VH-VL binders against Protein LST7 (LST7). Designs and how they scored, part 2

Target 1, 242 residues: Protein LST7 (LST7), of Saccharomyces cerevisiae (p53237)
Amino acid sequence: MSSTVISLAHFCDKHGPRIISVTQSAEKGTLGEELLVPDYPTESYCESCLLQFPEESTRSMRCFIEDVPFITTQYSSIRYQLLNSIIKRAFSEETMIYDNMPFIFFDDLRGLNLVIGFKLYDENARGNERRYCFILTVDSRSHDDSMKMLSEHWNFIIGGFDKMIAYIKNIHKSEFLGKNKTVENNLETLNNNAFIGSYLRANKSKFGRNLVSLTDDKFLFVRIHKWNSFLLHTVMNENKLP

## First folded at step 6 (VH-VL; from s56 with heavy chain A35S)

Design f5
Fold by ESMFold2, look of step 6:
Structure f5 (fold): chain C 242 residues (1-242), chain A 119 residues (1-119), chain B 107 residues (1-107)
Amino acid sequence: as target 1 above (242 residues)
Amino acid sequence: QITLKESGPTLVKPTQTLTLTCTFSGFSLSTSGVSVSWIRQPPGKALEWLASIYWDDSKYNNPSLKSRLTVTKDTSKNQVVLTMTNMDPVDTATYYCARLEDYTYFDSWGQGTLVTVSS
Amino acid sequence: DIQMTQSPSSLSTSVGDRVTITCRASQGISSYLAWYQQKPGKAPKLLIYEASSLESGVASRFSGSGSGTDFTFTISSLQPEDVATYFCQQFYSYPRTFGQGTKLEIK
């Protein structure tokens, strides 16, 4: 089993800190099928907490890099129960600034955790923002070994998370501006007092939204899976440098 | 190197069932989002997607052909099989199998096989 | 079901000329469009993916642009080996659908 994983988590308005996805490797030469979650109904899951696939969803993605399987799956509290304490600490840390500034902490059971938080504007969220983070967890028996690994790959790991976060923020901004432009363009030719109400800022209802909806990118979690798999593969392969 | 090759009969009679086999190499249907799909092209006409099958046996069939299509796979043989019932002269076309990756576009195609439906 | 409409249906032009082919979707498909080249008697070959990205090994004279419903495919300087039929294809949803094709010939 993998000793390192990458997680995407968010702070849900209804449920507090929740893991959206976990990416990890399986043994080279295997299919890693034990890491796949069973197929099950998702009707009871909060929209904002779901790992969403492009078509009718399964609960996992699998790819292979140099015969190593990498699996991203919907968070299962039973399989990843110790991640709950990690994400609760990550979202409660006073040093989390949500400006892509990394911080690290150590957990007695799961080892060293590197966290980068970010936020997205959303009128449908409490406080008009949704909070997220990427977490690299190094499950090591030694604090010194974990710190050595992070020291050797610091710029690569941080740069990798920053690149994905920047991608998400950029396409989110594009989706938001596109919706506002479409409304304004549809009303442009009428130019009458009936549209003065749209000029005033309206109070929005509050509900959960998926990252796919926030970015209008139905392949978003496929991209996250492939990027996280690439990052893990590079970190686990000592001879591969960016 | 990714290769796909279509095999099966080149002439069928109206009302018969067509069975085509796609044999592929250089990739596996074990990767999420990867599909082997069937597309046809009547002579001088547009391409028409027929069916796709994924690693978990998820299947998509063109609704314009209703229940005429069945797609199955045999992962041990690297094969995907298309079955199309009740053939009609309008179904005369070149039939291709192709790889689709990440739920997207068709990045590798077989050479195709012409199937003629003749009364 | 998303219909893809190509224009023109055929083109005859000279070596070295700029070629432009358009494709329109019946609804918004973001950038989820591919362009294929099909030479006579051959299978289609992918040229452009995600509206504007050039497939590996494809000549730089080929390009694509557009998003939403309106897309453009361009050959900056036509070469003799570019005689083919060109197709657009949406991958926004199932069923996957193709444009009817544009047959490109040299005068």
Scores: ipSAE 0.388, ipTM 0.711, lowest interface PAE 3.2, mean pLDDT 82
Fold by ESMFold2, look of step 11:
Formats: sequence, C-alpha cells, structure tokens
Structure f5 (fold): chain C 242 residues (1-242), chain A 119 residues (1-119), chain B 107 residues (1-107)
Amino acid sequence: as target 1 above (242 residues)
Amino acid sequence: QITLKESGPTLVKPTQTLTLTCTFSGFSLSTSGVSVSWIRQPPGKALEWLASIYWDDSKYNNPSLKSRLTVTKDTSKNQVVLTMTNMDPVDTATYYCARLEDYTYFDSWGQGTLVTVSS
Amino acid sequence: DIQMTQSPSSLSTSVGDRVTITCRASQGISSYLAWYQQKPGKAPKLLIYEASSLESGVASRFSGSGSGTDFTFTISSLQPEDVATYFCQQFYSYPRTFGQGTKLEIK
C-alpha cells in the first residue's frame, strides 16, 4: 500500500517554491483526526501561500468517501518537510513550461511524482504571472509498483488535473475581465487584502495574492479539496477503476 | 442513501416552546462544510431559513428570530435539535430540516412536519 | 439581508413551451444562487446550483444563467411533470434567503 498525496504548490514571489495545500487519506473507518491542522497559521504566512476556506477560518478540511476520510491541510514545513525537495525540483525542471504538459520524476525519499503546472496572469506579480502546479506523489514501497499505478491511471489523473486547472483558469479570466470593468471593485479587493491605515494603493505595486482573490471564488479550495479527494479515492480504490 | 426526518409535536399553543428533532442518515456532521439546517414554509408562502449548525459547531440563526432560536447537535446520534420559544399563530408552517453541503445550498431535505400554533 | 425578488409570481402555459423565470438579488451575489422545484405537499428539490450547474439526475431541459444580481431559470420545453413552484435561493451570505416563488401551471 503506497502512501499517495496530492499537493497544490506555487512559486511565491517572496519565498520561492511553496506548497499551499496537501490532500491525503486516513485509515478507513477512522475520523482521520491526526491529520487535521487545528491551529491557524500566523499572519506571517504570505497571502499567496494560505489555504483559505469560506466563512470558517480553518486550515483543514475533511470529507468521507466510502468510510475513508480525506483531509486537505495547510502546508506545514514540519509535517511535510520532505515535500519541499519535491517542489523545488518540480519548479526547477526546464521541461515544465506551465502549459498543462505533465512530467514525472523520481525522488529517493518520496518515490514517484507526477507534476502538471499552469500559470495565471496577474500584473501585480513578478513577470506578470503566477505559477502553480498540482503534484501527485506516490511514496513508493516499490518503484515498479508506483510506475504500474501511474501507467494504469495516466489518462484519469491527467484528465482530472486538467479539469481543475481549466476551471481555475476560466474563473480567473472571468474575474480579470470583471476587474477591468469595475475599477471601484478592484480597489475594494485590494483594500481587503491589506492592513488598514498604512497600506497605500499604488499602481503597479507587486504583492502576494491568494487564489481565492485571483478567481473571486470563496469556495475554490473547497472545490479543490473535494476534487482531489475524489481523484485519490479513485486511484487508491483499484476495484472501481476501468 | 441520504435521509432526514423531522419529529416533534404537530400542535403547539401560543407562548409554548417548540422542540423539533432532525434525525438523519447517510452522512455525518464530521464532514467539513456540512450543516443541518432548519427552514420553514408557512402555508402558501415562501421558504424562510431559520438556523444552521455546522460540523464544527458553528451556528447561524436568522436575525429576525435570533432570541427565539436555539440549535444543538449530537453528532454520534445523527441528530440536530431546534428549539423555538414563544410560539405565535403566525409561526404555523411546515418545518424542514435539510443538509447544506460545502457551505453552499440545501441538497437534501426531510419530508417536513406541519406545526400548527392555535390559540 | 440580501433580498431575492422573483418574477413572475405565477405562470400558466402549454406543454412544450419555453418557460423563463427571473430572480434578482438586492446586491451582488456572484454566481452563488440555487434553483429549487417544489411540488404540492412535497419538500423542495434542488435543480440548479451555482447559477448554471445542473444537479445530478435533473433533466437537461432545465437550465440557469446569470451572475451578479440578475438570474434566469429556463425550462426549454415544458413537460406535464414540471407543474410545481420554483424558488431561487442565494448562498452568498447569511441569512440564507429565498425568492417568493413562481407557481407554474399548465393550461
């Protein structure tokens, strides 16, 4: 039984490669409480790196599929320290051009990783773009078993990531077009992402920005959690795959 | 299969307190973003949301009725209880419990229970 | 509170006709709107979520569109089993609020 997780990561203008969220399963029949992150990360976390759920101010989410709990959590460098090397390698690979072109690599400590990257336009980011990727990590007990799983589910995994990426890109495009049409709303959005009193609205200033803000979709990370949980469950439950 | 069922008195006198229990199956209030909520519908009129209680025990009450409403849950029994004080004939309605998924909309409803408040 | 204004309040039309119902929010709610069908004596049934997404098992003749404040619900070809009252509901914020409903009948 290989441990399998899905990560969402980005290249932070301030911090370099960083993981936003990790989705994983716990043992069937349990509540998976050991995987929940009960404490909220401090305000020192970059806005672009935060996992943001609607109306609850939590950094963990849980659902159940056939009695298996699936948990999505805010990145923790202590809990997920081995994933840091994965994302540094993912963003340094010259073959990743962030146009939904998947690639695979092996890490000695975590096994096989399938990566698919994408970009979102944002003139408030360095280079006028923000770079992201989804990573499926199979913590191999056997390299051959991990490659077998990937080969058996290649189209499903890539298709699943492509659908979520397409959703994110389409919603971002819609928010961007609305932003250009409603200058006052753009100013209100900027004010909501900054401390009151000392933050000045400066044209062309660079600052971090959350995916929720980029898409104007406060349910975005709920959707990502549910979709990643579905993908993991399907991949891990071999009896239900074609 | 997801089911919800309302239980409690169907006839209440003015000024009495109404207590309704929603018993559900096929899902758990341990799932993030899930709520069991109470909605009522006076005969021939629009639906009115009353209260919601979430998986993490967060609670929301309709402000127009807030001092009258209490909602509690027992996750192990799959039950949610609504208490509404100082009933009045205008509170005559069918009372539903419903599952709210992912902080959004009501995707599964109980059959409802008609509560009549008569003088 | 976000007030949902729905029109018309009732509609009588023929089998096979296109039906259009509108819902207007008192402030912007993005696409966070759902449509429900309620047959007499029954609980509401979700048809459309997030303004335009069709719920599983719902016939493709039902559709929704809109964002911001103005939303429409359409039945492309009315069927006899579509006789019901239809409600919109915003899930942008609390309190959750519903439209007054549109009672749909067949002539």
Scores: ipSAE 0.037, ipTM 0.592, lowest interface PAE 7.0, mean pLDDT 81
Fold by ESMFold2 at other seeds, look of step 11:
Structure f5 (fold): chain C 242 residues (1-242), chain A 119 residues (1-119), chain B 107 residues (1-107)
Amino acid sequence: as target 1 above (242 residues)
Amino acid sequence: QITLKESGPTLVKPTQTLTLTCTFSGFSLSTSGVSVSWIRQPPGKALEWLASIYWDDSKYNNPSLKSRLTVTKDTSKNQVVLTMTNMDPVDTATYYCARLEDYTYFDSWGQGTLVTVSS
Amino acid sequence: DIQMTQSPSSLSTSVGDRVTITCRASQGISSYLAWYQQKPGKAPKLLIYEASSLESGVASRFSGSGSGTDFTFTISSLQPEDVATYFCQQFYSYPRTFGQGTKLEIK
């Protein structure tokens, strides 16, 4: 049904595990409007936890693949408690590894979950790094059926997450190297010690940063939405093959 | 196959309201980041973006024309309508509708319709 | 509003020549720039998106480069069918703005 979802989560320095986005499908031929969330003020959201779209008036994201709607939102009104429980376990799991090595867990409460974690360097974060993961969740009470689906799609799912993680890491690296260029071609700035001191103080401060800021890619969550929709559709569509 | 076609009057008198309809096929305005947008080009001059409308009824108007422009959609008919009030001879141009994808650039254009504003 | 300035405004060269057109943004726009070709009496056609990515079905002699404020469009070997006006357009923010165009002619 709509029992399989893909989430992006991180470990917030202030708030602990937090979901950034969840991608869900709705029934083929519908618009999936029951999965949309209302407009909400973003002023109270933590900068590092916030799902950002390129245009400010859009609060949910929707696409269609073969008439199946896929919706990406900050939270799922249908599965809010379940997904929060899943990310808390994912980030507390002793086997969490940030080198593209996936791990899985299953129980009757949380279903089957495939997790791949990654890190981004950020001097404004505790420990100079920010921790993220992508999670495929199969919300099913049948362990055998869930594992069969996962085993049939294992290489595809892992490869798909690896590609998006590599993309994010590459554009983050490019943003980081671009911002750490010398100031040699700005003599006014070099002669003004107050300006240099301000930059050094800001770089050492600890504060939340949005993934859009870390990558300097205002379309990042659009790309994640479309990629996760593609992955989810492929997993669901192949289960319909004869 | 994606197509867009502009329709409406080709001659408008000063102070009148211009109403143009874009009828399209091969895509839907139900997808995030997809827009039907209006762009105009005065004879021999640069292109000027006028307005864009998205699936969630988000609307963006060129600030230089803000109070004059209204854009609406009818998703069931695959139509987008531009209304531009208080026309002036300076508004004489070819008017295009175009598809914008992923909040980015215009990848499919209609053939355009020349609108002349004169007394 | 982000102003886009193209250079040159017109250009006349020979078949087979390398053509270079530049576009400058009034502020940084990362790589969020597209190039269009417009033949007389026709709508613009997208050639290059995101500064350097070639649109599907577009000949490989067309290319683009640049980031930030300075962008370059190149035709490696001019063909007769390339006679047109070429425009850059930023998609960094609204309002979407275009360069004034470069009219390309063959001697």
Scores: ipSAE 0.390, ipTM 0.716, lowest interface PAE 3.1, mean pLDDT 83
Fold by ESMFold2 at other seeds, look of step 7:
Structure f5 (fold): chain C 242 residues (1-242), chain A 119 residues (1-119), chain B 107 residues (1-107)
Amino acid sequence: as target 1 above (242 residues)
Amino acid sequence: QITLKESGPTLVKPTQTLTLTCTFSGFSLSTSGVSVSWIRQPPGKALEWLASIYWDDSKYNNPSLKSRLTVTKDTSKNQVVLTMTNMDPVDTATYYCARLEDYTYFDSWGQGTLVTVSS
Amino acid sequence: DIQMTQSPSSLSTSVGDRVTITCRASQGISSYLAWYQQKPGKAPKLLIYEASSLESGVASRFSGSGSGTDFTFTISSLQPEDVATYFCQQFYSYPRTFGQGTKLEIK
């Protein structure tokens, strides 16, 4: 019973490596309700760690591709215990280069993982950068079968992640340039009070920020959900061919 | 093929309650971000959104009409029901149900039903 | 509430002419705007989504542009079947609101 999963993770300034969302498939012809996660208390999560959907109270999203349900949920350590160690290794790997260059690692317990990392500039983050990655995890008993599956789908999987990363980076740049142009045009230097105000603003700028806020895209996680569902469906179909 | 169809009375007396049913096919309210919504258009006037209901029973009502509107669904029958209380002649309009996709825009509309409030 | 204001309210032009309709939002709505066509006695039909993306099966003479508060809808070469009322709709937030419409006629 192997499971293929796509995760979006980041390196939280407060908590270290954390998963934001997990996308999975359920059995064709079902509603996939067993994969839905109830609304959990998330008071301990910072803003940057939360999955944010428009218009719904739940922490889950569901779509259907050719009668197959795909579910994206807020991460839950109760349900996704193995993924916690996967993301810690992903962010500690020496070959992780945040320029869309993929890398692979295998864990005897957790399976084969394909990782692509990226960075977003943010004055509100430590070091003025926020680090993210997409991870495809194939949890299979057969190491050789997992490697063959990944090899057969290599260009498709990395191309798919690269397109979503490029989208996120592009709309982040557009949001950033728009905001900074306004700030630059309206900045004035005042007396000693202006210095104190600038100091206080700088200190308050170090806080968590959600990807929705960083991109000014209210529907960002809807797009990620649909794209990840498409990638999983394609991989699953080719694996199911006789 | 996505279809929606409005059904219910076409003539209602002032103060009565209007109940309209939207029956749809070709999509499911089991999909996140999908809503069946009600929009009305008085003769020769602009469109006005009334209410939306989602798969998880989340509901949004136009604030100007909120106390008058109730929206419910029956997912197994592919039906959404609008109830509007205390009808007045100014509520005479063509009433549409429409599918809102992915929390966004209305990509499929019913043919509409004219509801006249008089007598 | 986000008010959507269209201009002009009506327009009479000749077949083959370029048609331009504008829509202004009372606050920024990013690119979360749709354009609809409504022929007399019929339900609205989606033409443009996310300000500039053409819906499947819609003729390429239709286009949209803009972001923030100012949006433009264009028909590059008017055809007889394009006689209709056109309106914009924001999907930035609830309540969903519509422009008052632009009635397009052929003279």
Scores: ipSAE 0.323, ipTM 0.690, lowest interface PAE 3.8, mean pLDDT 82

Design f5
Fold by ESMFold2, look of step 9:
Structure f5 (fold): chain C 242 residues (1-242), chain A 119 residues (1-119), chain B 107 residues (1-107)
Amino acid sequence: as target 1 above (242 residues)
Amino acid sequence: QITLKESGPTLVKPTQTLTLTCTFSGFSLSTSGVSVSWIRQPPGKALEWLASIYWDDSKYNNPSLKSRLTVTKDTSKNQVVLTMTNMDPVDTATYYCARLEDYTYFDSWGQGTLVTVSS
Amino acid sequence: DIQMTQSPSSLSTSVGDRVTITCRASQGISSYLAWYQQKPGKAPKLLIYEASSLESGVASRFSGSGSGTDFTFTISSLQPEDVATYFCQQFYSYPRTFGQGTKLEIK
């Protein structure tokens, strides 16, 4: 129902661009139940594509800020095709630079989109990198109104995405260093079994990994849900304030 | 201001059923990851988690007491009810209800109610 | 069930001293551990969450550290109002389990 949404997407080694999560608002004073997706088939996605909450049976999150419901789901049943078109555009080589620098595109089909991409190192990914982006989408055909909203909130939106990206990168880096330290300690033990260590390295394969696994933070998507809800609420409230 | 308060009988005879109500304010069980949980503490002993109930009616019971515990909620009244059957003197304890946020830890506790099981 | 072993069971020390309490989990729990303070006759109060994060409104003399199986709670300079029982609790999995507690007294 809201014209403004925040998405997290990635480039899946098998499936190409895929939405991981979408955060939307519903009308103030309602429960937003039309946006909840309590049961959703997931058989077509690999591990890296799935939105993973701490209790695995949960498919949606809801919170309330000043009586406004904010809902995070893996798919927007209302806007699925629009968002798929947006992420295909965002992950094109010419528009994504993965250095935390934002870029914008607008057209009558996709509306106004602000994109910030980032990468995480993973030796199990093709090219040893997993590529992600956060996207603010204003689903409006009024170019002037969309650009005015964006210009008023530019620093806030960019700062908000940068903070979450920095958080993800920092805890990924901490997990990576901890995992490598453990492997380094095991490799010292394997000095007596050098053949076994070589065999184990030769069996590395490419497979999908969830952001929860990459960060070792089972609450990661809860944090993303709450942060994206805060960002959306702030943007919506500042547009309403006198 | 988050507030939780336990209410119910303070004296129960062996084999009877204990029913305790947690009435809370300052938060809603309609928010994801939020739970009201029951924890007890026998006099001079460690805390023991009993049960949790979440916004989506997901429930977790301590397996050591599994068939004795029932937890229910009434979101419109901001209440959670614990029912514990077949009380025994070893169940004498202070019973707390507490809020758990984001599937994590207990950030707000009620004052507790002492329940004595005596013949 | 994840057992939480806490030591010491009691501790007597002087105002101004540094206090250290440890908690060990029977399996790895990452950083999913909380520390609580319980004064006599009162409900528990959350002090530290996620092993090392200080709860809002809690004095800065309290701190926590550790990950995996070994965790430490510290009071940098003991104050008279810190007389209480302190305990840890894991939130890695259900059932949620608590340490047995450390009773802190002033000499």
Scores: ipSAE 0.275, ipTM 0.682, lowest interface PAE 4.3, mean pLDDT 83
Fold by ESMFold2 at other seeds, look of step 9:
Structure f5 (fold): chain C 242 residues (1-242), chain A 119 residues (1-119), chain B 107 residues (1-107)
Amino acid sequence: as target 1 above (242 residues)
Amino acid sequence: QITLKESGPTLVKPTQTLTLTCTFSGFSLSTSGVSVSWIRQPPGKALEWLASIYWDDSKYNNPSLKSRLTVTKDTSKNQVVLTMTNMDPVDTATYYCARLEDYTYFDSWGQGTLVTVSS
Amino acid sequence: DIQMTQSPSSLSTSVGDRVTITCRASQGISSYLAWYQQKPGKAPKLLIYEASSLESGVASRFSGSGSGTDFTFTISSLQPEDVATYFCQQFYSYPRTFGQGTKLEIK
C-alpha cells in the first residue's frame, strides 16, 4: 500500500516517454513477492528502454532495509497507467530543462511528483542527446501530508538524485572519451556506387543504446536499485527524521 | 556478523559422491544478487571456483566439472548443498563456501574443510 | 574462459619495502577485479574490490589500480603480518577465475 515510489524514465526516439525502472516498497516484515515481476512483455521494448541487470534472466531486484522490502522492476502492474501518465506530463512540462534543476507538479489524478532531468551525449540519438529524469511520486492521499514530506526532505531528496546523476554522467564521460579514441581509426567509407543507396539509408538510422552500454557499467542498475531503495526508505521512515 | 561453515565428510573413496553442506548466518538468500558459492583449493595450488547458486535459484557450474556438480539451497534452513559425483584423488582439496554479493566478488568465506580422496 | 596471470609467482622483500604485484587478464574486464590475501592454512580474505576500492577494515597501506587487462596491487610499506599469498580474481564473467597467486616472504 505504499504510495511513494522512485522512477527512472527517458524519452525514447522511437517510443516517446518510457519508464526504465520503478522502485517500490512492500509492507515491513513481508517478502514483497506481489511486487516481483519475473516475466513481463519485452517485445515492444528497444535496447534503450530495457532495465538491464548483470544476470540476463533477472527482471526484478529486491533488497531489505530494516526488514522493509524494496523492489525494482520495469513497470508496476498496480500503477502502470498512473506512472505512464506521470512521465507523459514530466517530459511535456515546459520547465524541464535537463540540467539537474528540479520541478514539481501536483494534481488529484497524478499526486505529487518531484522531477529532475538530465542529458547524456549519444551520437546514435536524435540531436546527439538522450534525455532522462528521476521522479519521486507521492500519491494524493493527502495533499498537505505530501507537501509536508517533500518540504522536510527536500535537500535530502535532491542531493540523493544529484549524486546518482553525477555518477552516471562521470562514468558516461569516461566511456565516451575512450570509445572516440578507438572509433576514429576505423575504415568505414563506401566508395562502391552499388552500396551508396543502402549506405545512406543505414547512416540515417538512429538506434537506441542502453544506459549500461553508455556507461560501460554492467552493474549500473544494481547501483540505481540500491540507491533508490535507500532514498525511499529514508523519506518513508518518519521515526528516523525529526 | 556474517558466518559460513562447511560440513561433510573429510575422507571419501574414489568414485564415491561427495556431499558438502554450507550453513550460514547474518545474511539472506532472498536478496537479489546474493549467492553462496563453492570454491576449492588443492594443496599448494590455486583456487578454483566450482559453483554458485543465487537468490532466484539461478545456478552456475564450472564447465570443466559441470556434469559432476549439483548445487541446491534451502533458504529456510540457511543452507546450500554441493554434490560432486565420481570423486578422484585429484579432487583432494580444501573446499570453501563463500558469499558473493551483487553478482560480484566473494566478500565472506567459510574456514574451509579438507576433503581427501583416497582408498 | 578469462585467464588471470600474476607476476611474480613469489617475492622476498624486507620489512618497510614497497611491494608490487601485477595481474593480467586475457581479455578486457573493465575494473571488475578483486584482490585477496591468504595466510597459511586460512581462507582467503578480500582486501580490494573493483580494482581499487579498499574493503572495510583493511589497512590503508594496501592499494590497487588498473583497468582493462592490466592491474597492480601495492603494499606501500611491508609489515611482518603481511606475509601471505595474494590472489587476483575477475568477476567480469563466469566462470570466475583466479590468478595463480604470489607468495610473499620476508628475507
Scores: ipSAE 0.299, ipTM 0.691, lowest interface PAE 4.3, mean pLDDT 82

